# Ledger of designs, part 71: VH-VL binders against Large ribosomal subunit protein uL10m (mRpL10)

Target 1, 224 residues: Large ribosomal subunit protein uL10m (mRpL10), of Drosophila melanogaster (Fruit fly) (q9vpl3)
Amino acid sequence: RGKINIQRPKAPHYERARVVAVTQPKYPELPKAKSCFKTRAERTQQQQENPYNEIIAREVRNWLDHSRLVAFFHLSSITADDIFRVRVQLHKQNLHLKSYGSKIIEQAVKNTRYEAIVPLFHSNHCIVFSPDPEKTAALLRIVRRVPQMVLLGGIVEETMLSRNQLVAYAQMPGLHAVQAQLVQTLSQAPGHLIQQLQAHQNSFVQVLDVHAKNQMNEETPKST

## First folded at step 18 (VH-VL)

Design mc6 (from mc5 with light chain T97I)
Fold by OpenDDE, look of step 18:
Structure mc6 (fold): chain C 224 residues (1-224), chain A 118 residues (1-118), chain B 112 residues (1-112)
Amino acid sequence: as target 1 above (224 residues)
Amino acid sequence: EVQLVQSGAEVKKPGESLKISCKGSGYSFTYYWIGWVRQMPGKGLEWMGIIDPSDSYTRYSPSFQGQVTISADKSITTAYLQWSSLKASDTAMYYCARLGYESSLDYWGQGTLVTVSS
Amino acid sequence: DIVMTQTPLSSPVTLGQPASISCRSSQSLVDDDGDTYLSWLQQRPGQPPRLLIYDISNRFSGVPDRFSGSGAGTDFTLKISRVEAEDVGVYYCMQYIHYPWTFGGGTKVEIK
């Protein structure tokens, strides 16, 4: 009586295998407990329109509306002490770091000119607000030392700027300096034009004078 | 003019709760942080903590963590310092101060004297 | 915690004479941008503290010119060029670069 190898049973004959395959009870897949698989997204979707969220959304909108500089950052894991330090540093420069939930941001900017920023808020993020666009350079200086804060983009003077554009903007001479330069350039333009216009006239006059002198010299009869 | 006006002197017994207030005026309350400083009788200044009234972000000194609660109501431009259960050792002058731009604590309240005695 | 050490504890001064107060921090108060997080406060008897100097040497609005701040790194000095009667009080240095923010122990300025 051959020892039945219980560890590696011989594959049943093809016909038997077919019968066994067909007779295997198809156990209904246990309903995946919806509770375990609710993605963070689904959990956040069921967050009932908390009146509180509306208030915060309104606040966010208010910040957006009253800020001339808005910068969006991805925020990596940062310690409470480090973020506090950064907040204090920013505060010293009239820069206000805030963190809001993505849903709050979405609600805040819905049907507004800021709706385009929604895609920036898929992960942990923070926003820096300032009423002073001239603080862009200061902002970038401060956050450069904070590797946990990654600049995504921003809004300056109601214009959405990419990361690179913000960096470029920060390197630009202040609006006043640019304006001054513009004024200087504009003030020099008429002078240059006048000079150019006068140069031709002066040249013409000089040529005429030379011609007149030459004619006078020709008309002086050599009184022999 | 920037002003911080604190609530009046308090006399309490040990175990009692207390909430003192600091009302800011003459500036945009939401743009400036409010700090609290304790001064025990005849002693120096001690940092307690600070709050951003705009989002109620709060940081406590380790010595005061869990001992007090700092809060703010931006709608009435008021910051608060509260105790759930006062101790005799809480007897002190408490100051609120504004954290200014570029400057540190630039404007101070007049102080609130808290006396806790049996 | 950063320890702020003030010297002297008491400074008796004659009216019209200069006064000098020293504050030493246990760590540097300069950030990576070169900003220094040191302030001087004045507390007159029975009054709240008043900001005198911020960022080592900047006088706060309304502070008389006779007050000046100096220093670098860990050593700071508050000077009063000519002490007036109204200058009587306790002076504190404060750091706010490292949490928790800390004050010096104070220096009492008195008139002789």
Scores: ipSAE 0.887, ipTM 0.955, lowest interface PAE 0.6, mean pLDDT 88
Fold by OpenDDE, fold request of step 19:
Structure mc6 (fold): chain C 224 residues (1-224), chain A 118 residues (1-118), chain B 112 residues (1-112)
Amino acid sequence: as target 1 above (224 residues)
Amino acid sequence: EVQLVQSGAEVKKPGESLKISCKGSGYSFTYYWIGWVRQMPGKGLEWMGIIDPSDSYTRYSPSFQGQVTISADKSITTAYLQWSSLKASDTAMYYCARLGYESSLDYWGQGTLVTVSS
Amino acid sequence: DIVMTQTPLSSPVTLGQPASISCRSSQSLVDDDGDTYLSWLQQRPGQPPRLLIYDISNRFSGVPDRFSGSGAGTDFTLKISRVEAEDVGVYYCMQYIHYPWTFGGGTKVEIK
């Protein structure tokens, strides 16, 4: 009786093999559990076909059109409580934090003056909108304490600003203050010009006076 | 003038569903959040939760998480508070309030009395 | 949760006399930017709450000047300089910086 090699069992007789093959329970292919993770492609396709995306895109456009201040942020992992706190703080300042998918943003800004912002949206992002550009300083103050929000840039008064430019803008005095300063500077300009013009004339008159005095001294005969 | 008008008083039985409404007018509805506050009979004010109608961002108090649903329809400038199954303990006055800029809950609805009795 | 403790529970006052209500929070209500998230609400009998004071000391629109708020950090006070009949009701302090937002227990102002 040949040593039954348990590691390499001899193939069963042809007839037995047929019976075993037919009697093997065909386990229904477990429905491929649709991986809860819709592939990025499936998510993208579903987002494109969803009438809801158009509605949201329209909303984004509306926000853009009615905002004088728009700031773009990269948003890293943040807790629900922290983001809520930030949103409330921003709201208190008439700043509105919104988060949209990149595709929605692309759809929203397609063929618009805002199309240039699309490259800023590569990952998780949030946008802050405000009708008041004077709130830029407040925005930056609030978000400085939120390490999860990284400023990428913004739009102020329809002008695209880099991160650095937005920071600089926030440090500038208000328009009225700048105007006041300008008026003050302009009001001083004529005085300075007059002083400069008069300085040359005064110098000339002084030189003439000195010359006249010297001539008078030369004409006074030394009465011996 | 800013106004929040809530739906009328409700008398319900335990186990019934209920949806009450808060309609905002006199301001841009999408720019302001709407909070909900419960006041049980003879008791103080309790914070329930808040919604941003612009994107339906919602935050609940832990005590009310899973107990109620806050929603909004910006097209009709209305916020909602709903129960899937009312309890006798839900008997209370419910107020909606607007979260203002720089201020807090600056405008309030007139309240909706919900009575749940067997 | 942040506990807001109001004192007194009841404040009987004579018309024309001042009233003072205290509110103490279990934690600071000041954010990193120096903003304080404390408000005072008035609820008259049978009426919804009304905002009186926000950010400790700012009177909301339409609120009479006899109402004033003060305080810092964790201790806050609402003062009514001259109580009028229309001031009868329950007053609440509220914090909205820490989740969840919380109210004080209320102080009932009554006319003696």
Scores: ipSAE 0.888, ipTM 0.961, lowest interface PAE 0.5, mean pLDDT 88
Fold by ESMFold2, fold request of step 19:
Structure mc6 (fold): chain C 224 residues (1-224), chain A 118 residues (1-118), chain B 112 residues (1-112)
Amino acid sequence: as target 1 above (224 residues)
Amino acid sequence: EVQLVQSGAEVKKPGESLKISCKGSGYSFTYYWIGWVRQMPGKGLEWMGIIDPSDSYTRYSPSFQGQVTISADKSITTAYLQWSSLKASDTAMYYCARLGYESSLDYWGQGTLVTVSS
Amino acid sequence: DIVMTQTPLSSPVTLGQPASISCRSSQSLVDDDGDTYLSWLQQRPGQPPRLLIYDISNRFSGVPDRFSGSGAGTDFTLKISRVEAEDVGVYYCMQYIHYPWTFGGGTKVEIK
């Protein structure tokens, strides 16, 4: 029984009576400073056992596999109204704007030839997918009015393109026009080759004629 | 054939929760957005909001922000409209509609009549 | 909010005669690239809405050619060249470029 065995008063103090809300269960939320260690441990554990990331990663793989056009953008601060308008304009052109966390993109492209895109997602970003690579021009036309979206590069027909290459691709004529230009070039190539061969033939004959004359003239004077 | 088939009519009391569905078929579900439209008895059409099922991106009309939840389950090609606590003023016909590329809201569900009365 | 004003509110029409429905938007429905965001919907009695016209003037699949759309900027018109019995219903214009998306108040087409 000593002095330490004296039970402390449990009766409400003046301050306790005045601060009724502080006395209730809501009062002891002091763990924020003390929970920093706990929060780090919980994040690590949740990350190790979160299957939701793999489900989303499979979805990103599916979009990559089914999109003949993929474009990567840095995304600056943008209002909800502005991004909604951009999404609607892109959707009208069969262009699909999406955002994913960098970890999910890493999981989606691991063991693929697209692993090189992972550094693009260090900063705030978005991706535009389309099954139609001919929509590249429409994509660039729409986003040129959206300074918050800065083109980083893309994938067209499974070929990675830099920003400048993608812009150049968008300026090319459609497949029909490119195919027509190729056919015209092929039909012209035989003509150009024939003209060059004919010119070289004439030049070669002229060189042989000069050589023959020089050799005959040299022999003739010595036979005096 | 593109179809949107909605869940059947509902009769509820104020305060009850409700989740109605819109199942899409005949098209690639994640390539098109789904919008929800309310038509109160004898009134016109009101846009409630829209969802992109591919990433669950959702935008609500200001009149309905915080009043309903729009969601989708792409594994069963279904969009949902959900109330946590119905009010009598929620009595209306509710339509889902697909946002096409050029064609705006091009295909519509048959509608779900929700009646909320005490 | 974009206001979509339709006139007339009701259009009783004799079979075979034309009908004309007007829709005025409080802001332009054309973006800087010339793309347009105006549609016309038809709602027959007891049925869901269906799309008739998109992009001001393009008929949706399966819509008869007696329906035509026209307009520019903020003023738009839906015309039915020869009204048939199946055309009875309420017609709505809709815009989807400005948040929030809005519909006109509707125009009821009836057969006299």
Scores: ipSAE 0.844, ipTM 0.942, lowest interface PAE 0.6, mean pLDDT 80
Fold by OpenDDE, last read:
Structure mc6 (fold): chain C 224 residues (1-224), chain A 118 residues (1-118), chain B 112 residues (1-112)
Amino acid sequence: as target 1 above (224 residues)
Amino acid sequence: EVQLVQSGAEVKKPGESLKISCKGSGYSFTYYWIGWVRQMPGKGLEWMGIIDPSDSYTRYSPSFQGQVTISADKSITTAYLQWSSLKASDTAMYYCARLGYESSLDYWGQGTLVTVSS
Amino acid sequence: DIVMTQTPLSSPVTLGQPASISCRSSQSLVDDDGDTYLSWLQQRPGQPPRLLIYDISNRFSGVPDRFSGSGAGTDFTLKISRVEAEDVGVYYCMQYIHYPWTFGGGTKVEIK
């Protein structure tokens, strides 16, 4: 009597195998544990139209309306301590970091001039608000050290800027400095113009003098 | 003028709940964070936690995590510190303070004395 | 937690004389941008704390010129050039870069 290998039972006869296959209770596949990793965005998408969302949307609108600087960031996984540190650093510069669900943002900007920002909020994100557009450089300085924050773009003085444009803006001298430079440049422009005009005149006179000299030399009869 | 006005002194028994308040005025309440600091009798200052009233973002000191609740009502420009169940060891002066721009805790409330005795 | 150590614990000072308070942190209080998150607070008897100095050396609004802050990294000093009667109280250093924020143990300034 062959030792019944309990650990590796012989495959049942084909007919029995068929019966077993048909009689095997189809346990409903446990709904794949919704990966605990629902992005904040996914969590927000499932949130039913809650009156609460409207309140938050209104708040977002208020921030947008009162901010002269708005920057949009992708936010990767970050620790609570790290994000707190960043928030404090930003706060010191009158920069206010906020995080909202995508749906809330959509509601907030619906039928507004800001509707174009909606595509930026397809993943985890945060927004930095400030009433002071001059803080753009400070913002970029601070977030440069935060690899979890990736600049996507922003709004400065009601103008939508790409990432590159925002970086360029931050590198620009302040308005007053630019104005001063402009005034200086404009003040030099007339002088340069006069110099250029005089240069052409002087060159023309020189050419005429050369021509006159050449004519005088041709008129001198070779005294044979 | 920036002012933080705290609620009056409290005398409570162990096990009682308490909520003290800090009302901000003279500035935009939603733009500044409010911190809470404990000072036990004859002792130094202890950081408890901080709240951003604009979105109620809150951080607690580990020592106070789960022991107190910090909240804010921006509609009335008020921050709160509350206990569900007071202990005798909670007897202290409690200060609220504003986190300023380019500064630290720049304005302070007058303090709320909490006395917990049997 | 960051330990803030203040010395001395008590500083009896003659009126009109200078006072110096030291604060040492267990770790650097400088961020990646070079900003230092140290402040000095004054607490007069029976009063709430008041901000004196922020970012090591910046006087807060309304703070007299006789108060000055200095230091770098982990060592900081508050100086009072000429102590006045109103300067009596407890002084605290505070760090707010590392969470949780922490205070020094305090230095009591009193008049001899």
Scores: ipSAE 0.892, ipTM 0.962, lowest interface PAE 0.5, mean pLDDT 88

Design mc6 (from mc5 with light chain T97I)
Fold by ESMFold2, fold request of step 19:
Structure mc6 (fold): chain C 224 residues (1-224), chain A 118 residues (1-118), chain B 112 residues (1-112)
Amino acid sequence: as target 1 above (224 residues)
Amino acid sequence: EVQLVQSGAEVKKPGESLKISCKGSGYSFTYYWIGWVRQMPGKGLEWMGIIDPSDSYTRYSPSFQGQVTISADKSITTAYLQWSSLKASDTAMYYCARLGYESSLDYWGQGTLVTVSS
Amino acid sequence: DIVMTQTPLSSPVTLGQPASISCRSSQSLVDDDGDTYLSWLQQRPGQPPRLLIYDISNRFSGVPDRFSGSGAGTDFTLKISRVEAEDVGVYYCMQYIHYPWTFGGGTKVEIK
């Protein structure tokens, strides 16, 4: 009797208890009365904190919506003086360092294409926002000198990029670099100007096409 | 245009609390930090501290750590400087100023004169 | 703490003549990437401070071109090429890279 008949074998008491736990209603249980029973003050405090989390989550979503550059970092132990200096250096470049709880990040990206970023916040972290994707190179230059900040990946022009893709993006010529080269070449032969404009135009179209296609096809961001 | 408008002059007695305000307008309040600067009568400028209103990150000068509280309410684009117990030595002009990107403390409030006597 | 030393303490100047104000910091105000964190402020009598110069030499919006800044590392200079009556006031240098942020002691510019 170890084993029971073919149909409806008798489950061990342990197996029956597991099945009951899966199928039981979500009412408070007597054996767990302490865990399910809360004072009026405790319930009010927990409910009160939920509205605060929603307010902060809306702010994070607003930053995500208005930032053409977002970078995610793992943040190791760092002194108050060092983080202040980094925040000031970033601010000077219109880069905004912030830290949020993982629950707030989950709530902020719920029902958006950015839900895939949630696993990046499994440990201590920070996020850098900027409206200027051209500041990616400045961001990486500044944080390169801050070993406590380890780049995990980012979002550029609403396209999720892995760490390596973000580093590669930062090395591409920006519009300012193309504008500066165009001004410099305007004093040169007409044929050279035409060739350079066509080359840069093709480069811009190719970069924009890659970002647009990645944005449309990207389902989850890669980890760094 | 960018403006920082501070609350009016205050006359207080030692031991009283005080909260003065600095309301920003004409710019995106959460994209810029707000600093507070003290100027005692006939003296120079002293940095008291700064706040990033977007996440309430605050840093105080060591001379003012524990002496004042800097806070902000971004829903009304206002920063605050608060004392729990004023001293006569707190008599001074207090300015708020916005930290721009490359431009440092670029726009300043008109100042709030705080007089603590008797 | 970074000490910002300004000289002179007072600079009486004949109208229309130049004025020169020096500021010395106890540490470099240039970071490892070459960015600079030195500003000059003007405070006219009875008024709040206003920004004149940022990043050592860049004039802020609305500041007349008679104001210019120069310097490197730890030594900085604010010059007024032709002092006007409205330039009377106290001028401060300020640094904001080293915690705590500090101002110079001020230089009073006045007309003789």
Scores: ipSAE 0.844, ipTM 0.943, lowest interface PAE 0.6, mean pLDDT 81
Fold by OpenDDE, last read:
Structure mc6 (fold): chain C 224 residues (1-224), chain A 118 residues (1-118), chain B 112 residues (1-112)
Amino acid sequence: as target 1 above (224 residues)
Amino acid sequence: EVQLVQSGAEVKKPGESLKISCKGSGYSFTYYWIGWVRQMPGKGLEWMGIIDPSDSYTRYSPSFQGQVTISADKSITTAYLQWSSLKASDTAMYYCARLGYESSLDYWGQGTLVTVSS
Amino acid sequence: DIVMTQTPLSSPVTLGQPASISCRSSQSLVDDDGDTYLSWLQQRPGQPPRLLIYDISNRFSGVPDRFSGSGAGTDFTLKISRVEAEDVGVYYCMQYIHYPWTFGGGTKVEIK
């Protein structure tokens, strides 16, 4: 029975964390007694920007800027062999799995259009990058077999998508297929409109014809 | 054109350190992994390990773990294989190879012959 | 480690005749999605290895049509429909799904 480290409990699963966050009783803010302890925010401000972190942050930005597909995952405990296997599978599909520290991500996306992703990186995480948005389906197929990777959301074509939206996107036909469908629909639209416009006219003519026939039949004297 | 160019042949003594290089060109170096393969004289191919140059993620074959170091410098699109202390048994041809998309090891270097003799 | 067993060790072939090389893996090379991680390499005398076939049957760019790969699960075959003089060398199968990646022992193709 592995000793439950009560001092540093493992971060809960993302979904559990969400539930816990929502169910946390809002205790009235106790008057912030100036606790002598520098707030986490104050401690983070004094941390001298590690030049190395800046370099990595730039790299992360570069990945974000050059990727048309970005997917964010919670990463549970995984073996080195398993993660390697996944990386190779992803690589085969031009999908690039990377792991960065939360601070690095925060630094990388600060004052950028990607700043909204910061809350996703409170726990162990990994990011998958690809220049090809059509690989979304392949990505989801591969990671579906990896229970340690939980999809949180993503960015496709500069649009931030939720988990569900990303799944839905992966199920959509490719851009070319959609374009083809659009062209087909547009090509049919004029014909359908003409038919609808003519339908009333045709119906009217039919009614008139029936009326005319009925009048002719009434005027034909029964030759006894 | 995709090319991997390796450093020239090396003649060393046992106990010496060695670092050989593999320079990639004709493609985006950071998007492809580089593997290393050993071929002893008159023998078959042996997998040594692989590196992702983008983040220096590296995996070694168990037989080579701790025996060699694989590294990369993405700024000059070069991967490295190094020994801290060479042995006579390290005498071999060493190849670098790119892990391609959809494919496997799709492009190979010309090889670096390492001779370790007293 | 996955053992890749190639047969035969040596294949003397007459020019213009077909050649066949077998590779057997100790375990399945198929992933959960049905992809097979098997490749064939050619090494001509004095040259580095060259990729011929990937994913069992896909010819790599520039590889002649006379080369074909087949197989499933643990049994794989490389075929040369008509052996040419330039085909002389050692052929290796490779698996890259199970770590560490492993090569077959090689098959030497020679002209009689």
Scores: ipSAE 0.893, ipTM 0.962, lowest interface PAE 0.5, mean pLDDT 88
Fold by OpenDDE, last read:
Structure mc6 (fold): chain C 224 residues (1-224), chain A 118 residues (1-118), chain B 112 residues (1-112)
Amino acid sequence: as target 1 above (224 residues)
Amino acid sequence: EVQLVQSGAEVKKPGESLKISCKGSGYSFTYYWIGWVRQMPGKGLEWMGIIDPSDSYTRYSPSFQGQVTISADKSITTAYLQWSSLKASDTAMYYCARLGYESSLDYWGQGTLVTVSS
Amino acid sequence: DIVMTQTPLSSPVTLGQPASISCRSSQSLVDDDGDTYLSWLQQRPGQPPRLLIYDISNRFSGVPDRFSGSGAGTDFTLKISRVEAEDVGVYYCMQYIHYPWTFGGGTKVEIK
């Protein structure tokens, strides 16, 4: 009984081939699947018509305009109690956690300098706002204990920062501390300069005195 | 000066609806949360819930969940506490309070006395 | 829910003498960053509550220096160094780290 070659089945007899060809179900050409993906343009047009979205977008813009610190987070699944706890902790530090839909964010930042943040909002996200950039360290401290919140980046003093840059910023001394250090450094500089200038003058005077003394000694005739 | 001014005393019958108000002034209303506290006659303070007026994020105490509604209108810097159907057991003083930065409930309203009597 | 237990229930005090109120929580009120979410409130007769102390020991604005808070973890104390007539009222401790937030049962301070 010959091994049925499953890899190269012998062409069926002409009559069988004809029957198979006629009995092949003509599947109607599946209508070109209207790409369920409403073009970005169609989705954008439908979203523009909701007056409610415009109001919320305006609110987001207001937060952005009045915040000197803005941080963007990916938000994983979190319990209502846990997120409430985090919000309260942040609130104590004048940090305001908000959640908005991606479409609202897109509308809010459209035609603004912040349009580049839109790609960050493709997933579940939250935003933390603060009028005080000095609270960056506090923000990172609080969020570090919340594994569901992943820092994506932020805006500090109208400058967009990466995650790493934001972390670095938080580690910097406050502006006032830096200013104080600068003032101290500047106050010490004149003293050093004066000392150096005086040192050169004093050295010069000493050399002149030595020269004068040597000349006086040469002019004293050896009284034989 | 930071002030929370509540609506006046209410006398109602069981089954009636009620909405009391708490108006904030002297500060940026959207940056501070408003909590509600119940005090039954001769009793202690009871936490009811809290709202962030900026986005209307609200949390209720389990004891008050579904019993009351907390809301806010930031345009007029006012928070609300409402009942759809009052009970005699709702007779109490109700306080609104602001959740401050670094601090806790730092400023309080004068209270609204609600009396529910058949 | 977190149970806040205050002792004593009533504290009769002579004018000019010190008063001490204790508050014990059923769980720690310290967060992961070391902040403690305990406050003390004063309620005078016929008045709304007033914040006295926040974060265990910080006096709120306008609060006299005769009021002081102390404690750690689950045990907290409010002290009045010299009780004045205006200090008559009910004092409450409050926790606001564990939801729902809860108050102590109150301690009534009275003048003897």
Scores: ipSAE 0.891, ipTM 0.963, lowest interface PAE 0.5, mean pLDDT 88
Fold by ESMFold2, fold request of step 19:
Structure mc6 (fold): chain C 224 residues (1-224), chain A 118 residues (1-118), chain B 112 residues (1-112)
Amino acid sequence: as target 1 above (224 residues)
Amino acid sequence: EVQLVQSGAEVKKPGESLKISCKGSGYSFTYYWIGWVRQMPGKGLEWMGIIDPSDSYTRYSPSFQGQVTISADKSITTAYLQWSSLKASDTAMYYCARLGYESSLDYWGQGTLVTVSS
Amino acid sequence: DIVMTQTPLSSPVTLGQPASISCRSSQSLVDDDGDTYLSWLQQRPGQPPRLLIYDISNRFSGVPDRFSGSGAGTDFTLKISRVEAEDVGVYYCMQYIHYPWTFGGGTKVEIK
C-alpha cells in the first residue's frame, strides 16, 4: 500500500475533539478551522498514532473475541461521579465498561463479521464487555437507572442483536434453566399420556368399586 | 495462586520522586481493578484511588488527586503509584489491592513502607 | 464523604469467648437493585489487611466459619464466635459504592 496519505476522510473531524474526550475525560477543545491541508502537528500526531492505534485495536479485538456478551451504548453527558458508580456496579457483575475511538473500532473489526457495528460510533459511546452472557439481564437492570446510557444493540455468542433482540434475550431463562426445562418437557410428554390412560382406567375401576362399596357398606378411614 | 507483590521499602528525602510497583499474578490482570490504600503510622486505612488496567481508567480520592499518579503496564501485569515530589507527610505504608467482582478488595499486596525524612 | 463509624474502639476478650464489632454508615450501602457494598477486613499486627467478609455476610475463601457478618442498610456487625490467639488485630469495615470509598476507623481485638 502507498504511504502518502494513510487516513480516511472521516478521521480528521474525529481526531480534533473525540479522541481527547474518549481516552481522557476532559472538556473538549473548540474545533479547529477546517483546511484542505493538515498542519505539521496534525501530520506528526497522526503518524505517531498509527502504531498506537493498532496496538489498541488488537486489544479491542481480544476483548471482542473473549466476550460472549458485548453491548453498545450511546453516552450522553455524565458526571465523573456517576460514571464511576456505574463502572463499579457493572464490575461487580463481571461487566466491563470501556470507550474507544471510532477509528480504533473500525481497525479492530476489519475483516470480521462485526464490521457492521462501525456506524454506531458516530458520537459519544461506550461498550460493555463480559464473558458471561447470563449477565445481560443484570446489565440492563443497572443501566435502566442510568438515562445517560442508551442501548443501541449488542453481540451475544458471536451473533449481532438489535436493541429489541438483546432485551428479549435478557428475558430468556439462563442456559441451566433452559436445559432443565427441556429435560422436564421431554420427560413429561410420555408421562402425560400415561396419566391420561391411567385416569381413564381408574375411572372404570372406580365405577366398579362404587357398586361394591354400596353393597358392602364400607367405612373410609380418616386421613391426617 | 492470586498474588500481588509490591516493590521493597523506600527511604527518601523531601522533594524526591518515587514510583512503587504492584505486580499481579495468577489471574487475568485486565479483568480486575487495582486500588491503592495508605496507612500512616499508627493510623487506619485510607483509599487513595483505583485503576482499571484494561483501559487505564483511574479515579482518585479527593485527598490524593494531584498528589500522586496511579498507572499500570498490562504487558507486565504491574500497577504503579508515583509521586513527583515527596513530602515528609507521605511517610506511610502503602498497599495495593485487587477489586474482585462480588468479593470487593479481595487480595492485598504485602505493603511498601515509604519513609521520607530530612 | 460517607462516614463509617465502628464500635467499640477496642475489644479485649478472653480466649474462646465471642467478640462483636459494629459498623454504622452515614448512608445506605445497598444499591437500587439490592446489591451490597460492605466488606470486613482483618489486619493482624505487622501484616497487610485481609478480606474476611464481603456483601455483608459472605465469608471469603479460607476464612474460618467462626467469623460471621450481618446487618442491613446502614448497620452492620462482625462476630467472632470464639476468639483465638490468631484473631488479634484490627478489624475494618469498608464501603465501595459511594465516592470516595471509605473505611471505618478500626476496632482493635486483643486477648486479655
Scores: ipSAE 0.841, ipTM 0.943, lowest interface PAE 0.6, mean pLDDT 80

